# Designs tried in a protein design chat: VH-VL binders against q95uq1. Part 35

Target 1, 197 residues: q95uq1
Amino acid sequence: MSDNHEEESNVPAYVPGKHVSVDQLKQQDAEDEALKRYKESLLGTGVHAPKDDPRKLVIKEMKIQIEGRPDTIYPLDTKELIKEMKTKPFVLKESCHYKITLTFNIQHDIVSGLKQTNTVYRKGIKVSTEKHMLGSFAPQALAHSVTNPRHGWEEAPSGMLARGSYTAKVVFTDDDNEEHLSVEYAFSIKSDWKSDD
Short names: E, the ipSAE of ESMFold2; O, the ipSAE of OpenDDE; V2, 0.75 times the mean of E and O plus 0.25 times the DockQ between their complexes.

## First folded at step 21 (VH-VL; framework fv_indenebart)

Design j5 (at its last look DockQ between E and O 0.09; V2 from the best seeds 0.00; counts 0 for: pae E 11.5 > 2, placed apart)
Fold by OpenDDE, look of step 21:
Structure j5 (fold): chain C 197 residues (1-197), chain A 120 residues (1-120), chain B 115 residues (1-115)
Amino acid sequence: as target 1 above (197 residues)
Amino acid sequence: EVQLLESGGGLVQPGGSLRLSCAASGFTFSKYAMSWVRQAPGKGLEWVSSISPSGGRTYYADSVKGRFTISRDNSKNTLYLQMNSLRAEDTAVYYCAKHTPYWDDYFDYWGQGTTVTVSS
Amino acid sequence: QAVLTQPASLSASPGASASLTCTLRSGINVGTYYIYWYQQKPGSPPQYLLRYKSDSDKQQGSGVPSRFSGSKDASANAGILLISGLQSEDEADYYCMTWHDSAYVFGGGTKLTVL
């Protein structure tokens, strides 16, 4: 009897809704005044979305912040840069404190219930999956920035078994389970910042 | 219109128990985290407890941990706070608060509160 | 030491600007935290005003006047609620809030008097 430990996803189980137009969303939200008001509060001044870019979420940057160390910044303005990111691993010293900040623009419409799923792999084997609820985001002139963890720092694993090379896949999905972005990156856990492990 | 209506407050002796209820309407109750926040007379706001939409996750302030239990019945659109081993310092107006669609976000709606008085 | 500290009271004249501070405890960097602000008028429950983490990550509550805005003072390690064009109706208690160590934490509140 395989105890399917349903990993209590820290993310509320949103029932994937059909892609609904802003107008339809407004109608659906008519039954939930709280949700309507929340969305309205997110509506910024009408930023003109590029007509030639249908994307709702456009990533601009990923920043790795490590306590006591310089930031590592990945510009992600182009598809090529996004693809190249995985070839440029950043280093985490074991037991260091780090956080990841993503900067992105929202276009055309409000992205509701944006979730980040981060899956880490070692030698092709899944070692962890983390889900983060980022929130709802509206188009605005200034890019949005989200940091994980939202508060505090993440501690890098330590020990001989933790050391090595990792790959990660980050997927951004909304309440409708629409995938807006998928990004892969790489990192290494080392005993020292200078160690060529 | 979003409505939160607290009930169950009253006078209780130290060591006693009370169960607060919050009846919710005007929104899809099961989609939102809920919290209790209290305010002692003439004092500031103190977060008491939070519960996830499904009820699977609960959080408590250190001051009430082990004594209070937050729960919910989504079929009844009702939030509960079981308060045991009540102390004088638990005397307060207890507010039911609705979260935004995300767990770690803010309280966008509040009830009018129910008064709990713990006195010998 | 409390995670969030607010002055007990502040007074300002109608039409003036009021700046309410929410100072974080030493060791906690305000730059990484969301600061939420609530207004409470006498005999009423609190009302959400706004949240502020950064200029790129802020949100105004529905129906909240634009004269309310959030900011931070990194040097003071504090969140700031700015009320411009102060009105008599702005007389209230103001609470800051944050999430810290798996708990919501409120400041002690500031009573704003409009003279």
Scores: ipSAE 0.058, ipTM 0.637, lowest interface PAE 2.2, mean pLDDT 86
Fold by ESMFold2, look of step 21:
Formats: sequence, C-alpha cells, structure tokens
Structure j5 (fold): chain C 197 residues (1-197), chain A 120 residues (1-120), chain B 115 residues (1-115)
Amino acid sequence: as target 1 above (197 residues)
Amino acid sequence: EVQLLESGGGLVQPGGSLRLSCAASGFTFSKYAMSWVRQAPGKGLEWVSSISPSGGRTYYADSVKGRFTISRDNSKNTLYLQMNSLRAEDTAVYYCAKHTPYWDDYFDYWGQGTTVTVSS
Amino acid sequence: QAVLTQPASLSASPGASASLTCTLRSGINVGTYYIYWYQQKPGSPPQYLLRYKSDSDKQQGSGVPSRFSGSKDASANAGILLISGLQSEDEADYYCMTWHDSAYVFGGGTKLTVL
C-alpha cells in the first residue's frame, strides 16, 4: 500500500498571544489595571494543576466506536496502560463504519496549536501518515474529548490486500513542536468479526 | 505559508456572468475541501459553495443553486466559481476559504477577497 | 426562518465582559450542534476563534486568548461567546456558524463596540 498523499501541518493563521503560565502571571508585578483584570480572569477560569505531575496533556481514554457493535475502550491513565496498549489490538471488519474518540485533560497551562500525527504501519513499513490540527485547550476539571470524524463515520478498507495486522503511533505536538504525548496502538482488519484472517 | 489569492471580480450588469479564480499555494491543494463565502456591503457572511478535495461532490446555498458552479483544477492548484444570471443581491466581496483536514469543520485560511458589483 | 440568529449590536466597557448569543431556530436542539465563532475586523477576512459543543467537546483556536470562551444556554436554545476582560482590540463583528443539513450556516453577526 503506497502513501500517495503529502501531509502538511494545518496551523491556523491566528498568531498566538504571549503565552505565559498562570503561576508566572500571578507573580508578575503588573500595575496596569487592564493587565491586572486579565490575570484575575485567568485565575477565575479554574486552572487545576496536580503538584507532582508535570505533564500538560494527560490522556485518559481511547474509545473505538463501531456502528452496530459495542465500543472498545482503552483506559490510558497510567504509563503502564499506555505502554501496553499495542499488545491489545482491536479488530475492524473490512468496510465497517467506525470513529475514534480521545479523552484527555490539560493541566498547568494552555496548550496552543495542538496537532495530532497518526502514522500507520504494516509489518514495520509505514503505509500512511495523517496530521490533524486540534486547536488550543485550556486547563479545566472536565476532560476534553476529540472524536474523529466529528460527523458521520470512517469506513475501514476492504479486500485481500487491506486485511491483516497493523500498528500505529499517534503523537501530539504544539505550535512550538513540543511533544506532549506519544501512544502506540495496534489493530487488525479482518473479513468477518469471527475471521482468523 | 498558506496563501489564497482571489481574482476575477468586477462591475457587471444584472443578468451577466463572471468567473472567479482562487490561486492556492503553501499546502497540498488536492487534500482539502474548499469553499466560497461572500459578504455583501455592510452585511454578514454567507456561505456560497463548497467542493470536495477530488471535486467529486459539490454543495450550494439555495440562493445560488442553478446559477453558480464551483469547480477546481488540482493540477493548477486553482479553485473556480462560475457565476451566471447575476443579480443585484450577488454584490459582495467573495472569499476563497480553505477547510481544515476535517471536511465539516471551520475555515482555517481565507483569501483577502475579490469584489463583485452587480449594478446598472 | 434563519437557522442562526444573532443580535445586531452590543456595547460593553473595557475590562467588562460581553455575552454574544447565537440562537438556533425552533425545532433544532443547540445541545447536539457544534457552534463555531469568528471575529472580523473592517477590511479583513474573518478569523476563527473557537468551537463549542459541550465542556468536554470544545476547542480554542490556536493563539486565541483564553478570555474568549464558548458555552450554551439550553433554555434559550443558544450558543454563547463570552469575552471577558474586554480590550479595545475586541471591537469587531462576531459571527456564529454551524454545520446543518450538509451546509455551512452563518448567523447575521453582532457588532461589538468597546466603549
């Protein structure tokens, strides 16, 4: 399978504002009344930062929804669960309709220009790379959720050449190309839900 | 750097025709859906038309169906809008807009627009 | 009947907050829709700000200040753009947008004046 498309980072033209941590804003000796009100509004938005966890992006869950079948859910809230994910592949029947939801928290600071890059491999050979801009996310108590596609369904490929075992790696980076998370996962495409192929 | 450059606007009489073009650069044009969005003087935004990455599917606002045709030439990185049977209410700035990789999400890049004036 | 309706104008003072409403036509439930927001200054194309469906399914545009936020008022069947800590640069036209029946639909826009 050849990767016939070139992928480019899709970054909005909106120039990021001066991005500083909430703690830095609190410690600045700003005397400007407008800046003081801005700092107070940031604190009022309810930033939550666990003291011992330096991560800005904390993945909680990956869910694979398949039309007409029960969801497959991967809890990913520990490093061990993230590392083990690729040993627990999910199955897609060829031509099935599916979507994938990622659930994550943002903590400490705003993450601007978050992008996901998903690379799919067959027997160690890269077969596709897809890049998607997710946007900016502020810390909040409720987790953020991103579903791909947002509307409708993806359709799994079909045919003898498409059937088989796949591995994939999804990487999350921001506008500064800082990597926040990398998750490896696995799946197979089969001719039937009970298929050995 | 993503760039969208519209051209082909101008003054036209009612019932006339114009063809708008949008030259795209800085991204792989054939991977993205494209749209035309217009704005009449002193008025709000109105979506006009969208076209899928391959050009195989097209969509039109009710106000332009049967009169306007969106097309694209992926070998020339160019989006087109053929406007026929123009009316006074078609007077607007016409923006070329790029979709995100998700077909049904927001427009991440806009051209500066080309002005169409339909007047006697 | 328009799918999205916005008030024509709104005024607020620097440092205050403004709540801009985007009301869906009756028969359409705001709770199941993504509401997108754009800012437009005179002579310029619109700029994407954010989208909102729920507190667990929302997105801030890259580089958009956190003082811009989205929400919904279910009793009014409306999307809300909240702008806190208003600055003079926030004076602009604001448009909501949604995807409905395989079409993009914009509201009529609200002119925000920062006095």
Scores: ipSAE 0.000, ipTM 0.509, lowest interface PAE 11.5, mean pLDDT 81
ESMFold2 (binder alone), look of step 21: mean pLDDT 94; pTM 0.944

## First folded at step 22 (VH-VL; framework fv_indenebart)

Design o1 (at its last look DockQ between E and O 0.46; V2 from the best seeds 0.61)
Fold by OpenDDE, look of step 22:
Structure o1 (fold): chain C 197 residues (1-197), chain A 120 residues (1-120), chain B 115 residues (1-115)
Amino acid sequence: as target 1 above (197 residues)
Amino acid sequence: EVQLLESGGGLVQPGGSLRLSCAASGFTFSKYAMSWVRQAPGKGLEWVSSISPSGGRTYYADSVKGRFTISRDNSKNTLYLQMNSLRAEDTAVYYCAKRTPYWDDYFDYWGQGTTVTVSS
Amino acid sequence: QAVLTQPASLSASPGASASLTCTLRSGINVGTYRIYWYQQKPGSPPQYLLRYKSDSDKQQGSGVPSRFSGSKDASANAGILLISGLQSEDEADYYCMTWHDSAYVFGGGTKLTVL
């Protein structure tokens, strides 16, 4: 039984489960302090709306950060790069501390209630599913970055049973159940960094 | 197998109203955006409207904006198009189309269409 | 001017290659757009064929023969659907589509006749 652990982000959603467009947000009365803060937090220096790209979320990179190790960066600017990512597995030493940072642009409209669902597979069998609420994001000039976990590190599993090759799928969905991105990646858990295990 | 079945087409007078339905099956309806695309007799395809998976966002072509309303009932796996203030130029076969997620963003499945005729 | 323009008709012989063009309006750079292609046979709904933005960003529809391919002609500011080894069953209307300024936009369609 895959225990779906939903981690709620501390990012307050102003209107849970309801999409608020940038235009709607602009039209809302400033009398609500929570709304004001929400606007301030979301509204950057401008709304980016390329006429040639319907996507609201554009992934740029995935960064694997391992404590004491160099970062592994996967550029994800193209579909080819996204597809190739799964062919370039990163290595986790058992019991290492790691985190994943995703960098993406938002365009056209606010993406509300963005959730990241990570499903991990071993030998084609689902071993875990994790859901993370990332929050709401507005179009801005600078890319957004989210790190999981937000605080601290994740510990890689350890033990003989944990070692091996894994595949994973990360899906980004908003509160409107729109899937913005699906990315597959691969990793291995090893006893050491140089192990051929 | 994915199936989309349109209904509700018919003959209507100018200024009249009609409601189209599209019954979806063979996929998780609530996970996909849906669209209406129409084709006038002997003419090309024209996108009419789209709706997000949960129905929270709707999009319309300028030609139908303010007159048409797209909606969905995910509990019934049904897409709707309420058409008001119909005009002769709205005469077309109306297709229900399933949209892929944004990373692909194309219409992968289409219904057989339902015919709307606006005539005096 | 329409965002996408297609020739009304094209004829080619069986076994030959057909090149269908989808020209973008002046001022719009085809290089940045995804061009989608659909096939429609008489009495049938459209069927997705493929999309092409670049060689690194292209996708073929499921079950679509490899003889269908997408490309671009930058000089013509056009998306291209190439059908190699034309077969009689390829006779159909072909529509290009793109997303532009918050709307899906179709070309006028090209009727391909296989003679």
Scores: ipSAE 0.736, ipTM 0.870, lowest interface PAE 0.7, mean pLDDT 90
Fold by ESMFold2, look of step 22:
Structure o1 (fold): chain C 197 residues (1-197), chain A 120 residues (1-120), chain B 115 residues (1-115)
Amino acid sequence: as target 1 above (197 residues)
Amino acid sequence: EVQLLESGGGLVQPGGSLRLSCAASGFTFSKYAMSWVRQAPGKGLEWVSSISPSGGRTYYADSVKGRFTISRDNSKNTLYLQMNSLRAEDTAVYYCAKRTPYWDDYFDYWGQGTTVTVSS
Amino acid sequence: QAVLTQPASLSASPGASASLTCTLRSGINVGTYRIYWYQQKPGSPPQYLLRYKSDSDKQQGSGVPSRFSGSKDASANAGILLISGLQSEDEADYYCMTWHDSAYVFGGGTKLTVL
């Protein structure tokens, strides 16, 4: 028996659509930007409803971006690739600044109140569970992206107790309590990029 | 062990109504989508309806849209099918089926079924 | 026209193989569809056997013997259930299923007789 209610995030919901850089927005007048944004939203409206695939959320990619280093990119287009994530851990140097971007398509209908639950384990023991509201997303031809954190960077933990190998499970559910995706992955926190510590 | 126990079948006149129930046990009912699948006598299987884990989304085969209503009570671990405006073609064994998550979407557990007969 | 079509019956000897076909309607390409297979014995509900889309996207049901396997015949636009080493207990009705155009659709079923 467990309480399966999810903790809601206080972070504002993510609005779907193409991301526009702050510099591009500032240099375009509001009329031109509004027209561009409208045209981009029409590209996704009601178009992506394949007759052969019932899934509302289809994961495409997970990207780990580390400040000052090349991105680590996991293509997730197949169940084989998703299963392989646990056997292909990424590495974070302690105290590094990082962010994680998920890229996915929405098909058939709007996914309302998409929530991420990420549970991290060390040596099989749960060390954290974090829940985030990601927002509502409409079906469209172009993929959606969400980045955590939404602003700035996360800092990897540091110190001897933080270093080591971790496993994690991320689960995506919506306001209908449908589970859209469950992915197990792995990572390590090390003292140096080339270290076994 | 997962168990699904249908009830509420019987003999009904055309145009009549029945309400089917499916009592679920052996799993966390509120975490899974549920479906009704029927089988006419001597015939094959036909998907009838599905409902999301919360009950917030419902789906129907074209043959039953507007006549059947699927619902669930997660506090009672029970799935329902309200069948109105019944026709002879609705005569079948009605199975309650548990869904796997949509990511791996098939009917992994089935009840023994309840028989609905529509005739004068 | 039905989305999935199966032959009504098939007979085979113990120890032989049976190849059950599930043909998609003209205009629908089997190559992009996930085909699910179910077994149903008299007086019992259906039981899940396996699914097949490709060799990189397939799954055997729990406890289902490896002599049951899925494949496709692209030239016939069909999913295939192969049952090798037939045993008397394999005598049953077999249904294919797919999700098509917002519905789960079943084939008409094949009655397999083991003589």
Scores: ipSAE 0.598, ipTM 0.815, lowest interface PAE 1.3, mean pLDDT 85
ESMFold2 (binder alone), look of step 22: mean pLDDT 93; pTM 0.937

Design o2 (at its last fold request DockQ between E and O 0.68; V2 from the best seeds 0.72)
Fold by OpenDDE, fold request of step 23:
Structure o2 (fold): chain C 197 residues (1-197), chain A 120 residues (1-120), chain B 115 residues (1-115)
Amino acid sequence: as target 1 above (197 residues)
Amino acid sequence: EVQLLESGGGLVQPGGSLRLSCAASGFTFSKYAMSWVRQAPGKGLEWVSSISPSGGRTYYADSVKGRFTISRDNSKNTLYLQMNSLRAEDTAVYYCAKRTPYWEDYFDYWGQGTTVTVSS
Amino acid sequence: QAVLTQPASLSASPGASASLTCTLRSGINVGTYRIYWYQQKPGSPPQYLLRYKSDSDKQQGSGVPSRFSGSKDASANAGILLISGLQSEDEADYYCMTWHDSAYVFGGGTKLTVL
């Protein structure tokens, strides 16, 4: 019975609201081991910010997960792929359970209070706007992943009025109201998975 | 129509101080980062400073670090540049510029500029 | 050494094409940088023209004529602004810009004269 003492690494929880720049973090006295660990946890070893890319948030992937169905993955590594995403709608069966996972890198500095605003359109008319607080993210070696909803599944709308083609615009903003990214995607709500409506 | 109107320029002695203002209209000021870009007489463009939409983050060129302070009042749709310890090399037309979001990251609108002359 | 270098002046005839160069400093690969171009006429502020990173990552400014285009010369490590069908109104100073290491950097500018 190996007592796996999960050493709860008491990494001090990043308190949202103190704009501590990565540079400020780097300048803080190396004498505080806790601070070093915190810095290491945030910055990882060897994360260099690119000198040729001013972006703080770089999206890598959008994944649509549907219960009982294969995942739909949109690679978003290039501007072309981002532009093409709206031309490749994914299908939601009415009343299906789905979730969306975004994968992104943070660079240069901590992005605090990252918010996702998702606006959905049908035939050019706004049908909904949803805002999600994603959290605060620091540069790290591994890409960040955020899933909405965080727990469970979202249920796709159902009924004759719900069926059809939709477009969506997603905007990522931080607590400084900086817009980091705007992307568009498309989807269809159908009665069946195979229905070429 | 987007408008940026700079003011506060003038003649100042070396070591003196000036405060520039830029009044913005025609767009949601609080949603955009703003910048100062200067141009010395007969010379090229030089980025001076930038400020994030809410003012939480500021950036400076090395040539002005420690001497200049960029700020904004979103309630007044106004951008500021406090210039201290002015030098002859700071003589320039100072332009207020609107910056697009990071995914585009260019200066899409410019003011007419205000002239700062540092001379003994 | 300046991050961006531009020729001080260029002359071309009306109707001809002008190619303005923006050379990046040695050790900096132009292929990974977005190059922005601005036009400035005498007594006026700069105006945004276009940006170019690649053929898939380029943008034309609003109201900017199609005769203005961006490209790169990898062999020269340079961004290029091409102006085709030169008009007298194209006589201006042209500045390239990029973001490099937490700063916006402008080239020295090129004065284009239309003869």
Scores: ipSAE 0.814, ipTM 0.921, lowest interface PAE 0.5, mean pLDDT 91
Fold by ESMFold2, look of step 22:
Structure o2 (fold): chain C 197 residues (1-197), chain A 120 residues (1-120), chain B 115 residues (1-115)
Amino acid sequence: as target 1 above (197 residues)
Amino acid sequence: EVQLLESGGGLVQPGGSLRLSCAASGFTFSKYAMSWVRQAPGKGLEWVSSISPSGGRTYYADSVKGRFTISRDNSKNTLYLQMNSLRAEDTAVYYCAKRTPYWEDYFDYWGQGTTVTVSS
Amino acid sequence: QAVLTQPASLSASPGASASLTCTLRSGINVGTYRIYWYQQKPGSPPQYLLRYKSDSDKQQGSGVPSRFSGSKDASANAGILLISGLQSEDEADYYCMTWHDSAYVFGGGTKLTVL
């Protein structure tokens, strides 16, 4: 249960804050119609609040786009699909250009300061920790989508020391430090798409 | 070893106030949501209130809303329940409970409880 | 009407099985709910046993014997706690719980007597 969190220069430092419920936010502005309409557009008119599911964050899909190749799509609708991520590694060719799109629903309340913290391991040894701010999202019927990087592509590492098999853990938290989901997954970096290196 | 130790219970008149405390140890307190669950004498369990890891979100059962305030001090590893406008129906053992993260969302550790008696 | 209903008591012999039911209110379908189970012995706080939503979404509490298991009876609209190979130490109060409509809700509890 120890905290293995490491701060990275790419992720803004922030302090957890107080959160206001969706109902409270709508009510506090009842006398200002222009502000009310603006806040309703942020909160969505089709608030999804199932009576049987307390989760505020429900991941639907992770899509890995690699420049010049077909997309790899992981449906994550169920707990078993999420658990299977570790047994279905994806391959990155060294120096390839890629980006990742997450598709998710928000239920019940606004999630402020949603952040993913991705820790990568090789042979059980931590080799990197990256934090990405995803944003703040309101409940709505249509899923939200976030692509990293927002512009252009990421480049996979290269070289003999970079090649190999990796495991990773991504944790989704918010400004309240609530952990919404933890996913373990696997990937490899190879010199060629069909290589074993 | 996770430990939760409640204190601050006692005898109070209707309309009175009490402040319960729960000292936590054996885990990183600031990473977990916490709850209060009560049990009236000879009766079942009733969820009372929950608070997010940072303290920024609070939740209350309808029976206590407006009268009880949950709070936490992460620097002291302590959970609180301020109980105002107490009624005879609030007489119970009050348990401090640790929650698992939202995607599991159950009470995995419970304290010994502290007894609140509301009687004239 | 109560969201979760449990029989007040149940008796069973050592070595037998006990099937404890947790029935959801009409209009609420057990199939989409996670049902959590807690054990409480006299003078002690409740202890988490397990949860069950489906065979692919279930979890056993730490140190809880495998003879405790969860399931559902869809025709009865109920969650079920099965205790096989009953031991004298299984004599306790058992509570089911779920999250429903922004609240944690407990059943009234079943007192299990092992004779």
Scores: ipSAE 0.676, ipTM 0.849, lowest interface PAE 1.0, mean pLDDT 86
ESMFold2 (binder alone), look of step 22: mean pLDDT 93; pTM 0.936
OpenDDE, look of step 22: ipSAE 0.712; ipTM 0.861
ESMFold2, fold request of step 23: ipSAE 0.663, 0.583, 0.542; ipTM 0.847, 0.818, 0.799
ESMFold2 (binder alone), fold request of step 23: mean pLDDT 92, 92, 93; pTM 0.912, 0.930, 0.934
OpenDDE, fold request of step 23: ipSAE 0.807, 0.804; ipTM 0.922, 0.923

Design o3 (at its last look DockQ between E and O 0.44; V2 from the best seeds 0.55)
Fold by OpenDDE, look of step 22:
Parts: C-alpha cells; sequence; structure tokens
Structure o3 (fold): chain C 197 residues (1-197), chain A 120 residues (1-120), chain B 115 residues (1-115)
C-alpha cells in the first residue's frame, strides 16, 4: 500500500481570477502578504515593454530532452521557424524518457493562467489531448523556462501500435482565452533510434 | 464564412451617446480579440479600441479614452462600442475587425462598417 | 509627428511596378517593427495584404497575389510595399500599420492610381 503522498504542491491554487494587470497589481494594497509575494514573484526586476512588439508571450525555443540523448532544440523566434518545426520531426524511442522545456519571454503585462494544450494526431486522427497549466508569469529581463513534466520524465509509448509517425499541435492560451502561440510539430515513435520504422 | 455586421450608427449631437454593435459569425468568436477601427470621411484609418477574447482586457486610443467603452457578449457573438461624449471629430465609418492571434496580429476580417455622424 | 507617414498619392502605369513607402518617425528604427499593409477600395472595408518585418519574418494574406511583396528601406527608415505588374484592379488606397507603444497605428494612406 504505497502511500503515494501526492505532495500537494501548495502552489496557491491560482484561482483564475479576473486578469489583474501589472498596473493593477502595483496599485493593490501591499497589506496582503500573499499578494505581495505573488507580486514579487511576478514583477521581478522590472516590466519589459518593447514598443515595437505587441506580443505578451514570446516563445524563444522548445527543447525536447530525452534521457541519454542529445537535446533537440527548436528555435521559435520567427513565424517561419514556427512553421518549419513540423518539417523536422524528432524521434522518440519507445519507452524512452523525455521532457519538453519551453523558453519564453513575457512582455508588457502579466500573463495569467498560461496553459499549454497539446493535441496529438496519428494519420489525421486525434490520439490524445493534454492540458498543462504552466502558471502565471510577469515580464522580466530573463526568459522564463517551463518544463513538462515539472518533475521526472514522461515515458514514450511502446508497442507495435504505438510505433509510427505523429503530428501534434500545441497551443498556448491564458485565462483570458488569449491564444499566444500555436505550433505544429511532428515526431515519430520507433523501436530503435536508428530504425527506419 | 466569416461575417462581421456592424449596426447602431446614426446621427447624434455633440455630447450625445451611441452604442455600436457588431454581430460576428463564421468563426469561434470567443477565441479572438476584436477591434474597432474608424475612418473619417475622406480620411485614413484610425484604430479605436481592442478587446481580448474573454473581454478581460481592453485597449483604447488616446483620442477616445474615457469616452468609449468596448465590450463583448460571447454568448451572442456580439462586439459593442459604447460611445459617450461624442464629438464632431468622432464622425466616421466604424469598422468591426477581427484580430488574428498575437503571433500574426493583423486584422484579417472587417465588417462593412456603420456610419456615425456627430453634428449639431 | 505621426509614427507612420505615407505619401498621399502615387500613380503608375499598368504593367509597371509601384513602390509604396511607409516612413517611420525619426528615432524609431524600422528594422525592428512589423509593417502591415492593407488595401481599401472605394466603398469597401480594408483588406489585409501582408506583413513584413524581415525576410525571415513575413506573411502574405490569403488570396493576395504574389505581385504584392513587402520590404524595408533602412536608409529611408521605411517599410515598402511593392506591387509588380500593376493591374487596373490594384487601384486603391493602401495603408500601412504597425503596433507602437500599446497602440495600433496606421499611416495616412496612399492613393494608388493606375493610369
Amino acid sequence: as target 1 above (197 residues)
Amino acid sequence: EVQLLESGGGLVQPGGSLRLSCAASGFTFSKYAMSWVRQAPGKGLEWVSSISPSGGRTYYADSVKGRFTISRDNSKNTLYLQMNSLRAEDTAVYYCAKREPYWDDYFDYWGQGTTVTVSS
Amino acid sequence: QAVLTQPASLSASPGASASLTCTLRSGINVGTYRIYWYQQKPGSPPQYLLRYKSDSDKQQGSGVPSRFSGSKDASANAGILLISGLQSEDEADYYCMTWHDSAYVFGGGTKLTVL
């Protein structure tokens, strides 16, 4: 009876509340320690607001990390690179351990309740949809980095039925239902790293 | 097919109020930011206001800030522009425009517009 | 001074090329901005044409002919809409747009006449 103590990561359940702008947050009375901590965690050392870029979320790269393998990095700085991603599928060996790290900048305002929705397709048929809450992020000088899963590794599916080519779409949305980015990518599950399956 | 249909335009006196509506169809309205852009007679385009998909965020041009309010009812697929304290310079065709997501961030669809005339 | 400035009018012959300029205000570097272009015909709403930031960051609107292309002139600090092989149907008003300091900003528009 393995008491899986799900350590309830006391990440205060960010109740997807009303989008509070950085300015609104600054105006909120510092009397709430929790709010202060939240502000401090979000506001960092300054609000970056480039005058030439309206985007609030600027994805820099997506990194596929596979245990025991070199990282695969997809730069996502431009629309062309984003489009090109699907033409460069990565390979997952069945039963391998992998994780995905997203690097991004936040600009102008806090992005609250950033969610990643990943939909996987095989031969045009939806195989799975996964939603991951990434959190809330404030503008800061340094890029944010989020890894899924947060802890440990994801195991790639195995077996004859799992092997093959897949396409996927990842969409980043916030609690305001603003779509910040949609990216299509491709991958294959193989029995071996070198196999032409 | 994406359709945007503006209504509510008309003649109003300076200081008056008017509410514009834009009925949207042909797309998932609640997923897209919407904007109002106006064009004075014989003049160029001027961005007026934008609203986020859920309506939680609103943006205004300085020229209309404090006087105009953009809102939306996603259950009705309708965008609104409440215009108060109208001025002669607010006379224009008002276009409802759909905004493409931030990674493109352009107005991909426009309505036919509704005319607002502010005159004594 | 307006963020974006366009010439009021331009004329060109059918089959020729037209270059429409969108000049950014001094102190603003065109190199970092996305310039969007719209076409508006009389009695019609604007239609999106294309956007251009760089050769690696550009997008053509759906159904927009390939004779429409975007570029920049760094020396002039301007976005450029190039229309090659001008056709009579290209006669319209053309507006450039950008996002600047929390606002969408349009140029004054250029009336293109195809003579």
Scores: ipSAE 0.668, ipTM 0.849, lowest interface PAE 0.8, mean pLDDT 90
Fold by ESMFold2, look of step 22:
Structure o3 (fold): chain C 197 residues (1-197), chain A 120 residues (1-120), chain B 115 residues (1-115)
Amino acid sequence: as target 1 above (197 residues)
Amino acid sequence: EVQLLESGGGLVQPGGSLRLSCAASGFTFSKYAMSWVRQAPGKGLEWVSSISPSGGRTYYADSVKGRFTISRDNSKNTLYLQMNSLRAEDTAVYYCAKREPYWDDYFDYWGQGTTVTVSS
Amino acid sequence: QAVLTQPASLSASPGASASLTCTLRSGINVGTYRIYWYQQKPGSPPQYLLRYKSDSDKQQGSGVPSRFSGSKDASANAGILLISGLQSEDEADYYCMTWHDSAYVFGGGTKLTVL
């Protein structure tokens, strides 16, 4: 992977009164709505704010859904399970259709503009970096779930050059540039499901 | 190599003000939350304040709320602590500390500290 | 009462073990807390040693020898720092820390003397 320059970004701050694109306005509206929901929860039901755990984002699970096959589920609710994830790769058959669902709790304060940055490596060489805006999330007792892609399926790459073993790192940051979670994981792309069957 | 260098300490009268600075190098400063931790003479450690990587969120110990203001200038790789309405109990060595991300939230690098003495 | 309480001093012989205790205030359960440990030598800032929540959720600081380990004593409501094979260089002040109720809190520190 060759063309991502977003490391250590110096994107200018939003300047009030400047022309703002429709996409920028939609992001601002989503964040305002999340803040409203958060304020309403404080007035009505209370806020999940554990006294013993400072984390704003607590991962519970990563689920890989593959069209026509049973789901692969990684429980991630301990540091040990998160650290083990890179030693328990999942398998994608080339050209298969898949999606990934993350389940997490938010606590203490709103997380505005949560962004997922996923970097994929092959034998230590970066081959891609993808960024996904996940949204803004308020604290609540029930877990949040986010599925990528939001609609439909993703298709695994195919061909002899695509097949092989991969490692990856997914990092979750917010609009305050706070890093809430970093997970290293692994997968392989194969021509068939023999290792699963 | 990570380096944190505090400055701005000194002798100040009760009710006075002082601004501490911490010059950071050896890491991408804007990616990390920062904290101030103090140690009174012959006493233990006390967390004072923390600030998020962008500076958008600040946190204070109850003992300093309303009197101290933490800030940062990411273009200068510098952390600040503005201390107002100083009291004798604020006399301490003040350490600048780098925080790990929220996932494993501890102070991994500390400066050598700068001494603040509040005395008539 | 302070959130974390440590004995003021502890002595042990070279080659022996020292067990440093960090007791949580009544009403706070040690089992749900992350207990962090720092070492501080005279004239120097603290240095991070390790964190312990459980055997499946612990972390050793970079370059910290394995003779330093964490555990908990649930009956005493305490975190424990165990230092085995004591060396003269282990003589220092030791602080426990946790995050509690929107604040980082430290214990009062234990001065370890290696005789």
Scores: ipSAE 0.519, ipTM 0.786, lowest interface PAE 1.9, mean pLDDT 85
ESMFold2 (binder alone), look of step 22: mean pLDDT 92; pTM 0.938

